# Designs tried in a protein design chat: miniprotein binders against q9f7q9. Part 27

Target 1, 364 residues: q9f7q9
Amino acid sequence: MSKKIYIGAMTGTSHDAIDISFLSIGTKIHLEYFHSIKFPKSLRLKVKKLIENNESSLSDLGTINKEIGFLFSKSINEAIGFSKIKKSSIECVAISGQTIRHEINKRFPFSMQIGDPNIVAKETGLLVVSDFRNMHIALGGEGAPLVPEFHNQLFYKARNPRIILNIGGISNYSFVKNRNDIWGTDVGPGNAILDAYCSDFLQIPFDKNGAIAAKGKVDHIELGRLLQNNFFKRKCPKSTGKELFNIKILSKKFLKKKAEDILCTLVEFSAKSIINSIHKNGHNNCDIVICGGGAHNKYLVKRISEMASNDIVLSSDLGHDVFAIESMAFAWMGYKRVSNEALIVQTSSKNVKGLLGSITKSKL
Below, E stands for the ipSAE of ESMFold2; O stands for the ipSAE of OpenDDE; V2 stands for 0.75 times the mean of E and O plus 0.25 times the DockQ between their complexes.

## First folded at step 12 (miniprotein)

Design m4 (at its last look DockQ between E and O 0.83; V2 from the best seeds 0.75)
Fold by ESMFold2, look of step 12:
Structure m4 (fold): chain B 364 residues (1-364), chain A 81 residues (1-81)
Amino acid sequence: as target 1 above (364 residues)
Amino acid sequence: MGDKSIKVTFETDDKKTLWEIYYEVWELAREMGYDVIVTITGDELVVYVEAPSEEEAEKFAKELEEIAKKLGAKVEVKVEE
């Protein structure tokens, strides 16, 4: 009997890749193969415009949706070939799509991911699971983060509560305490604005170790203005997307400052957003396990550590597959969906359960 | 024959080291502007890269060997067509 394989494919935010995890799932979750490929720059720029602009054409949206569908398909087929895993052993592929909007605090909340699952189903010949977020929202949840239940699966330890802090483009954390229940929230920016500033204004992909930021001075007026965003006033659980935390939220006056001061202030903004949320929720009494690409920004981690009353642990020191966790979570959610097993949906009142993910097949 | 392709294989039984190599490889690829595929199976991390010239391919391979030395992993470099 060959192993049953579940694929999770997602667009990462730590280094602009498509991350693809192949899981076997039994009594133990095992990462059989991991494949990471660069998200093409020209398409990333198109997606960035969709996220940052107030207006975009429907034709452009439709075309980019197909382009991303083909990108996922090509990446998944390539990963299958390189893995030498038999395609017949693959039960499903779960895709995140590429989020371009996440608008929750309104009468008709929604989350919009592009990357047409019909293209992926046709081009791979596999059962596709997609659109986990909109059923989450329909059941009264935030649609993001989706990782808290998977964090519980991986990190739960009796009488040992801990925070799993993921610093991606948008930062989120899980408070792991209860085996059979979840707690998680988005908290604010992670790397998204930092990397966008480096790319747009400095023609470098990111500030390595926060070295440029470390030379700067915090602009406390701009920092104070940024922290006044209504998102920070909402009770948890809450969620956000890159449409709220991008270059457009920075004042023109601030953007005239030297690069060191801009990056220093943006690091402080990310760090303060994270620590304020942890303290506001009363989660000061446990370790913070940092994961995601932001864990390697030494200056950002230093600022978080200096603001925190918590002890800081890097997830890499714990030996977990730290950069694969999010794509593994999608593979795991795909497994849950094709097994007709409910996921926990955190709401502002009580948690509920639901079947998350839409199934798409091109053939019987 | 097209651009020169490089396959670099890192081996280590320490998961912490393996994922630190992953981060360092992506950081290098972003700095140099190269397109890469990075794969992980068990104790093995493989980097596939296409470079515009043999000289640039060898430069990239030397940087990857320095990562292996820094982090204490085995490395094997293979130049492909």
Scores: ipSAE 0.719, ipTM 0.905, lowest interface PAE 1.0, mean pLDDT 88
Fold by OpenDDE base, look of step 12:
Structure m4 (fold): chain B 364 residues (1-364), chain A 81 residues (1-81)
Amino acid sequence: as target 1 above (364 residues)
Amino acid sequence: MGDKSIKVTFETDDKKTLWEIYYEVWELAREMGYDVIVTITGDELVVYVEAPSEEEAEKFAKELEEIAKKLGAKVEVKVEE
């Protein structure tokens, strides 16, 4: 029998890319093909403007939603072509869409992912699964993180509790102790503020290996101020976004410091946020598996390692790709949805189960 | 895609090395401002780059060859017309 393939497509935060994973799902989850393409600069700027501004015209929002839908469609069709995988073997495409808002601390909590699944379904001719976050919210979750159950499926090891730490723009982690219970939370900043500082103030895309940060000194006043953010006082599980953890949270006084000291302080802020979250939740004394683009910031990883009493490994050391895990998680969530299998949703009171994602189909 | 694309294929039996190549390729592409497609299948990583000139394409290919050498991977460079 031909392997059933499940596609997950997401807009990555680490490389300004669209990541597309092709999974086979049997007794094991296997990445059959991975495809990463650069996110078009022109459209990236439009999305950036939507994220940074509280207001947009309905026309602009509607237009960009279609443009992102076409971008996903083009990228997925291209990836299918390059993969040499028969389209008839593909059961579904799960899309993250592009997050432009994540507002859960409201009377009416919502998460907004753009990218019209109707365009994706029509242009690919495949069944599309989308809008995972809003069903997660409707079930009493915060719409994030979505990956804890997938992390459990991928990284579970009997008698070996693990932290799966994703360091993206935002850091999140899953605690993988048993197969029947899942736990995950957003932690705080990842590399988003680091990369934003590099881009906006140094005219470089990022601090390679954290080499600039490694020369600096921590501003303990600013670090102390940043760690007082009300987000850190919230109980886990909790979600956050770049709306809370961006360059605008930095003091004007701090931004006058040397670049090395700024970056050093921001690495320390990410590292301490992670360690403080692990400690606060009582998830000490277990392996830390690091994934996401922040795993390549050697100085950040070093600072986490120096603060942790735990063994630290990269997900790549376990045969799982640092960068593919999130798009793989979408592919797996697509599989769960089309198989009518409920996912666990962590709520403030108890875990619940429900079908996550909307199905869009243009043809039978 | 511009009229000249370069396809660079990396091969390595070590998945860790393959993903280190993936990282270094994306970092290089970001530094140089190039649009790339990076694909991974089995033990192969393929980079498709659209360069604005043949000279820049060759420069990018040389940098990719240096990444391969540094990480102990096999590399093949093909110019696709």
Scores: ipSAE 0.725, ipTM 0.912, lowest interface PAE 0.4, mean pLDDT 91
ESMFold2 (binder alone), look of step 12: mean pLDDT 75; pTM 0.686

Design m5 (at its last look DockQ between E and O 0.88; V2 from the best seeds 0.74)
Fold by ESMFold2, look of step 12:
Structure m5 (fold): chain B 364 residues (1-364), chain A 81 residues (1-81)
Amino acid sequence: as target 1 above (364 residues)
Amino acid sequence: MGDKSIKVTFETDDKKTLWEIYYEVWELAEEMGYDVRITIEGNELVVYVEAPSEEEAEKFAKELEEIAKKLGAKVEVKVEE
């Protein structure tokens, strides 16, 4: 077996994990091996503070950047060992890094991922591809979502336009219609603010199936206030990070309410953010394929389905590797970069092409 | 000092079921506060857990067996040390 393997490693979408996909790429994209490891709680808390705080020390940032680099390295090396895939067959490892800022609608737009690729290159001995988002921004794009072209690869079907809705910490969707062109946008919150409330206030990791939320009543005053956020007024394509949709946007009065009502309102916030965006963009006349960890929040999916004029399909019903899609996308982008093949960058005007991802290696 | 390691192997030829097992196992691990690694290759999903006691290992293993029954997958549990 002389298969060339491309690794994609990323922080998980709705579980605190490092997800690692090993792809072979030819006529078809094939997931050869998938490995998921828990993100250490103490380091997760450090990252959460970086995302949510208005200030952090440069020394703390530098240290955590190295800690995340070692986390990716250890996870990738473990995955290689468990997979029994020959290390010599691995062409590259693409890493997402851990996004701590994504600030586009400003004079000097930027996106900031931590996880030092020099550490990963040194500790794995592999060619590393990283920092996909900042070249996307430099070429006039939003830096996120990056998945629309990969969604086209997996989900394109002639005369069958589709919405691929990824419900992660932040929700995004692709409108898949043309095989050789892309359309995608971030839409708003997904699970991040729900999970943060559960962790911070209920001492549980998440609301299983939305069971607590399902018992509550929507606070329409707070919901109305949340939906007035300027992000929802911007034209697509648009992007955001978890720093915009966190606990700090919730009013003090709202946080004194019972947990059921808070979670119910936050589910409604995510669901309305998603459906309002789809309707505003005129994408009502096609199926919505739901993927990402949020697909398993039964109450959230129920609310989306009840608000939608679209038919809802789960990506698992289409036979795809639902929780691996994003780490597979990074592996695929790594493949494109080491092959010197451009990716499509969606802009507010014409789409352009560019080489996304920086290459780091510790040896020849 | 030594932890009890458990390895639980699920087998199914239905990819939808395989990824439903993945989700259920992660939810269970987060609810119980256990550190896990999950691997997927072909029709096989493997869960690796290090449990601090025999009681906790048995508790987790029984929950994993219930997931297998619920979703219609074959399961093998192996407990070491």
Scores: ipSAE 0.650, ipTM 0.891, lowest interface PAE 1.2, mean pLDDT 87
Fold by OpenDDE base, look of step 12:
Structure m5 (fold): chain B 364 residues (1-364), chain A 81 residues (1-81)
Amino acid sequence: as target 1 above (364 residues)
Amino acid sequence: MGDKSIKVTFETDDKKTLWEIYYEVWELAEEMGYDVRITIEGNELVVYVEAPSEEEAEKFAKELEEIAKKLGAKVEVKVEE
């Protein structure tokens, strides 16, 4: 029998890409094919503007939702075309959509992902699973993180508790101790503020290996101010976004410092946010597996290592792909949804179970 | 859109090396401002780059060959017309 394939397509990772993972799911989860495409600059700028301004016309929002739907469709069809995988073997496509808002601390909590699944279903001719976050919210979750149960499936090792630390634009981690109890939380900033500073002030995409940051000195005044953010006072599990952790949170006085000192302080802010979260949750005596694009910031990893009492490894040292894990998680959530298998939703009171994601089909 | 596309294929039996290549290629493409497609299947990583000129495509290809050499992977460069 041909292997059943589940596609996960994601935007808004640590890098400006559309990541597409093709999973086979049996006794083991296997990445059969991975495809990463640079996110179109013109559309990236439109999305950036939506995220930053909190204002848009209904027409502009509607238009960009369609443009992102076509972008997903094109990218998925291209990925299928470049793969050796028969389209008839593909059971579904799970899409993240593009997050433009994540507002949980409201009377009516919501998360907004754009990218019309109807376009994706029509253009690919595949079953599409979308809108995972809003069902997670409806079940009493925060719509993030979505990956803890997948991290448990991928990284569980008997008698070896692990932290799976994803350092994206935002950092999140999962605590993987047993197969039945999942736990995960957003912890604070990842690389998003670092990369934004590099782009906006240094005209470089990122600080390669954290080499600029490694020459700097920490501004303890600004670091102390940043660590006072009310997000850090919230109980875990909790979610956040780039709306809270972006370049605008930095003081004008701090932004006048040397680039090396700014980047050093921002690395320290990410590192301390991670370590403080691990310690606050009592997860200090287990392996840390780092994934996401921030894993390649050698200075950030070094600072985490110096602050941690834990052994640190990259997900690549375990044979799992640093960049594919998030798109793989969507593929796996797609599998769960089409198989009518409920996912665990962490709530403020207790874990609940429910079907996550909406199904969209253009044909039988 | 650059008039020349290059296809660079890396081959390695080490998955860790394959993902190190992915990272180094992605960083290089971001530094150069190129649009890049990177695919991974089995032991192969394939890079598709649209370069604005032949000279820039060749320069990028040389940098990819250096990445391959540094990481101990096989590399094949093809210019796609």
Scores: ipSAE 0.740, ipTM 0.917, lowest interface PAE 0.4, mean pLDDT 91
ESMFold2 (binder alone), look of step 12: mean pLDDT 76; pTM 0.700

## First folded at step 13 (miniprotein)

Design n1 (at its last look DockQ between E and O 0.91; V2 from the best seeds 0.76)
Fold by OpenDDE base, look of step 13:
Structure n1 (fold): chain B 364 residues (1-364), chain A 81 residues (1-81)
Amino acid sequence: as target 1 above (364 residues)
Amino acid sequence: MGDKSIKVTFETDDKKTLWEIYYEVWELAREMGYDVIITITGDELVVYVEAPSEEEAEKFAKELEEIAKKLGAKVEVKVEE
């Protein structure tokens, strides 16, 4: 029998890419093919502006939703072409969409991902799974993190509890202790503020290896102010977005410091947010597996290591890519949805189960 | 001057090395401002890049060969016209 293939496509990673994973799912999850393409600069700037300004016309929002839908369609069709995998072997495409809002602390909580699944379904001719976060919210979750159950499937080791720490624009972690009880939370800032400072003030895309930050000194006044954010007072599990942790939260006085001191303080803010969350939740004394684009910030990883009580490994040391894990998680959630298998949703009271994601088809 | 494309293939039996190559290639592409496609299948990583000139394509290819040498991977460079 030909292997059944499940595609996951993700945007909004720390390296400005569209990541596309092709999974086979049997007794093991196997990455059959991975495809990463640069996110178009013009469209990236439109998305950045939309996220940062909190303003758009209904016409502009409608238009960019279609543009992102075509971007996903083009990228997925290209990836299928390069993979040499037969379309008839592909069971579904799961898309993250592009997150533009995540507003959970409202009377009507929502998470908005753009990228029209109808365009993706029509242009690829495949079954599309989308809108995972709003079903997670409807079931009493916060719409994030979505990955804890997948992290459990991928990284579970008997008698060896692990933290799977994803350092993206936002940092999140999963506590992987057993197969049936999942736990995960957003922690706070990842690399999004670091990369925004580099882009907006230094005209560089990022601080390579954290080398600029490693030369600086911590501004303890600004660090203390940043750590007073009401998000850190919330009980876990909890979610956040780049709308809470962005360049605008920094004081005007702090932004007048040397670049090395600013970046050093921002690395310390991310590192302390992570360690404080692990300690607050009582998840000390277990291996920390780091993934996501922030795993390559050597100075950030070093600061986490120096604050942690345990060994730190990269997901690559376990044979899993740092960058593919999120797109793989979408492919796996696509599999779960088309197989009519419920996912675990963490709520404020108890875990519940439900089907996540909407199905879109243009043909049988 | 027609956009020259280069195809660079890396081979390694170590998955860790493969993902280290992936990272170093993405960092290089971001630094140079190039649009790239990076694909991974088994033990093979392939980079597709469109360069604005032959000289820039050759420069990028040399940087990729240095990445391969640094990480102990095999590399093949093809310039496509």
Scores: ipSAE 0.678, ipTM 0.895, lowest interface PAE 0.4, mean pLDDT 90
Fold by ESMFold2, look of step 13:
Structure n1 (fold): chain B 364 residues (1-364), chain A 81 residues (1-81)
Amino acid sequence: as target 1 above (364 residues)
Amino acid sequence: MGDKSIKVTFETDDKKTLWEIYYEVWELAREMGYDVIITITGDELVVYVEAPSEEEAEKFAKELEEIAKKLGAKVEVKVEE
């Protein structure tokens, strides 16, 4: 039979990119083609403002939703053209959208992704799968992280439990122990607040290798205040978005300090958030596999390694497609949805199964 | 905008090296403020850049060649219009 292709497209928080993976899925999962493009600066700034201010006119929000829909569409069509993969072989495109709000601990929990799937379906002519998070929430889950089941597909090894730590904008980890069940949680900040500080106050995109942070001293008062956030007191599984961990949580007094001390303190905040969660969940007797863009921040990885009782392994050392894992996960979830196969939803009580993702078509 | 296109092809049979090149190229593009397309098929990584001038295209291409030397990959640079 003909090879079937599943596309996953997502916004990459570590490189300000749109990452697009083309998978073939049979007995094994194979990455056929990977395409990565820069998320345009003007749209990135609009999204950042929406997240940080939690305020916008309905007209502006509606317009940005369309702009991001067209951005995904253009990126996907470009990737198809460059890949030389026959469009008729493509079964679906799964899109992450751009998360702007993620509010779970309330009466009517929700997660909001922008990037209109109707635009993507119309402009690509493909079946689109979108909005995995709100069905996850409706079934009693957190809506994030979505990757733990895919982490099992990639990293499960009998008699060898391991932690898969993704250091993105928000850090999350999976505890991979059981082939047919999952455990995962958001942890806290990754690189989002670090990068936001660099862009807003230093006019650089990020602190390369954590070199500036490495010269600073930790402000233990601010660190203590940051770690008192109620998110860290919640039982796992838990989830959050960039709206909880952004520049606005930093005190005015702290922001007057040297850039080196600010970045040093923020690295410590990310590292401590991660390690405290691993220890509190009793997951300190296995290897930590680090992936995501933050895995290449040498100072952050050094601080994690120094705090950890676990052995640290980079996912690149295991030969996995390091920066493609998340977009591959969306392609895989798209495959599951169009095949009418359920995904596992972790809840605070018992895991359940459900069909995640909304299907949008412009044609029969 | 963008008078010159450059295409840089990296080749390596080491998957770890391939993804390290990906990271180095993105880091460079972020630092220099360029818009890039990066593609990966098999053992090949290709970078497409639309540069605003011939001088900037040559500068970026030289930086990409240095990445190839650093990581031990084959590289081919092509400046197109």
Scores: ipSAE 0.742, ipTM 0.911, lowest interface PAE 0.8, mean pLDDT 88
ESMFold2 (binder alone), look of step 13: mean pLDDT 76; pTM 0.703

Design n2 (at its last look DockQ between E and O 0.91; V2 from the best seeds 0.77)
Fold by OpenDDE base, look of step 13:
Structure n2 (fold): chain B 364 residues (1-364), chain A 81 residues (1-81)
Amino acid sequence: as target 1 above (364 residues)
Amino acid sequence: MGDKSIKVTFETDDKKTLWEIYYEVWELAREMGYDVIITITGDELVVYVELPSEEEAEKFAKELEEIAKKLGAKVEVKVEE
C-alpha cells in the first residue's frame, strides 16, 4: 500500500518562514519531508500592521485573507513539487492560517486565522483542514495551545515526566506525564518583543544568540512592571497572543535605556515568565525539552537553565527539529480530523473531546 | 546580469547536525536579507537561493561551505544557470 502522507503548513512566528511538514503516521510519526520558505516581506509587513494596530477595513481584511490563501497554496504546491511525493498519496493539508487576533477574555471569545482554505483547496486540489482554534473555543477551550496532545504523542517517555517548552513569539509548554492526560498552557512572551525591538530600533532582524542581551543589565523596575501584567494572575491553562505581548507594552522611560540593557531585560522577562509558570503549576521536577525559534537564543536558554533546577535539552537532542514540531503538529491534527478521531480539549473545568478543524474540498 | 540560482546540498548522518545546519543557514539568510528555500529529506538538507549576481552567489556558497566545515557535514554546491 502506498504510504499515506499528511501535510501541515504553518506560518512561523520566529524566523519569518512558512514551514511545511510531510508526515507519515503509523506506529510511529515520521517526517518524510520538510520544506521551509521565506515569508514575503511585503505581506509580513501587512500582517504586522494588522496585529499591532487593531484596525483594518473590511475590504483590506478580505483582500489579505485571499493573499495569505494564495501564499499557502503556492508554498504547498512548491513543496509537493520538490518532495517528489505523488499527490495521490497525500490525504490532506492542514493549515494554521495566519493568526491576526486572539480574544478569549470576551463574552464572545474568538481566534482569527486568515488564509482562505477555499483557495488552498482549489489551487492544491487537496482536502484542506483549517480553523482548529475556533472549534477548540466552541468546545470550551481557549483556542490555544493546540500542541499538548501532539507533544504527548511525540515526547512521551514512561516514568520520565517532561516539560515540552515551545519558545515562539509567545512561549507555551506541555506537561508530558502520560499518554491520555494532556496538559498545556501559554506562559507569556517568547521572542516576539525581542525581535520587534531589534527590527524597529536596531534595524537588525534579531539578536543572534542573544549576544547583545548577554552584555546588558536587567532593569528591575521595568521587569517588575511587566511581570505585574494581569495575564500572569490568570489560572492555567490559559492562552495569549502577540496583541498582549508586543513592543507597545514597554514604557517610554525604559525604551531610552541602552539596547543591551533593554534586550537583557526582555530575555529576563521571557525566562522568568516561563520559570514562574512551571513553579506555579508544580511542574518543577522534570526535564525541560526546548523547541521553537527561541531555543536558538543561547542567552535566553542559559537564563532559563540558571533559573531551573532541572536538565535542559533541545528537541534536536531528541532527534526532532526545533522548527518542524509546530507544522508536524498541524499535519497530525489534520490526520486526526480526516480519520474522525477526536482531540482532547482542555477546559476550565475538565478535559473534553471533539473533532477539531473544518474540512474544505473543491473536488471529490 | 541575470539572477543566478544556487543549489547547495548538505549531507550528514547526524540529525542533530542537520538541524544545526538548518538553523545556521536561516540565520545567515536573515542576516544577508536573502530569500531561501530550505528542504530536508532523510540525511540531506538542500538550500535553494536566487541571487542578483555571480559574485553574491559565490560569496553565499562560500559561507555555506564554512557552515558545513564548522559542523562536519559534506557539502556540494551547484550553480544553476
Scores: ipSAE 0.699, ipTM 0.909, lowest interface PAE 0.4, mean pLDDT 91
Fold by ESMFold2, look of step 13:
Structure n2 (fold): chain B 364 residues (1-364), chain A 81 residues (1-81)
Amino acid sequence: as target 1 above (364 residues)
Amino acid sequence: MGDKSIKVTFETDDKKTLWEIYYEVWELAREMGYDVIITITGDELVVYVELPSEEEAEKFAKELEEIAKKLGAKVEVKVEE
């Protein structure tokens, strides 16, 4: 009997990539193949405009939705070819899509991901699972983060609670304590605001290892102002998109300062947002496992470590892929959906179970 | 005449080192503005890129070899058309 493969494809957490994981799932979850390809700059710009602009034409939205669908399709087909894994072994492809809106605090909450699953199903010839977030919301959840149950699957250890901190564009964490239940929340900025400053003001893609930030001094006035954002006052579970923590929240006076002081202050903002949330939720008596692209910003990790009451470990130290965990999570959720197995949805009250993900096929 | 293809294969039995290589390669590609494909199977990480000249291909290949030296991984470089 041939090994069954589940594919998860998503936009990368810190590198503007499409990350694609091929999983086999038995008593253990095994990453058979990982494929990472750059998200094209022209499409990234179109997506950036959709996120940042108050108004966009429906025609532009419709067209970009198709372009992203073709991008996922091309990337998945390329990954299959490079992997030399037989296409007949592949049970499904789960796709994240590209989030352009995430609006929960309203009468009709929603999360909007573009990347047409009909295009992906047609162009790959595979069963596609998509739109996990809106069923999560329909069942009373936040629609994000989606990874807490997968973190529980990977990192649960009896009598050994753990925090799984994902430092992506924004930061989220799971508190892994109970095999049969989950806890997770978005917590604040990650690396997106740092990278945006580097790109917009320094014409470099990011601050490697936080080397520029490490030379600076914290502007405690601006830091205090940034930490006053109402998001930090909301009860967990909570969720946000990149639009809340971007360059626009920085004061004009602050932006006149030295680059090193700006980056130093933004690192402190991310680190303090994370640690304050962990401590406020009473989760300070366990290890923090750091995942995501921000785990490789050495200065940011240093600042988190110095503020934490917790011991800090990287997920790679535990033998798990720091960049693959999110795409693996989508593959795993695809597996759950095609197996008709419910996932746990965290709500503001009692957690519930439901079938997440819509199935799209182009063939019988 | 078209682009030069580079295939660089890193090998190590340490998963931590493989993902450190992944990070270093992706970071280098971002710094240099190159569109790379990075793949991981078992103990191998492979980098694929098409570059407009042999000069750029050799420069990038040398940078990748330095990553392998820094992190203690085996490396094989193939420059092909």
Scores: ipSAE 0.744, ipTM 0.919, lowest interface PAE 0.8, mean pLDDT 88
ESMFold2 (binder alone), look of step 13: mean pLDDT 78; pTM 0.724

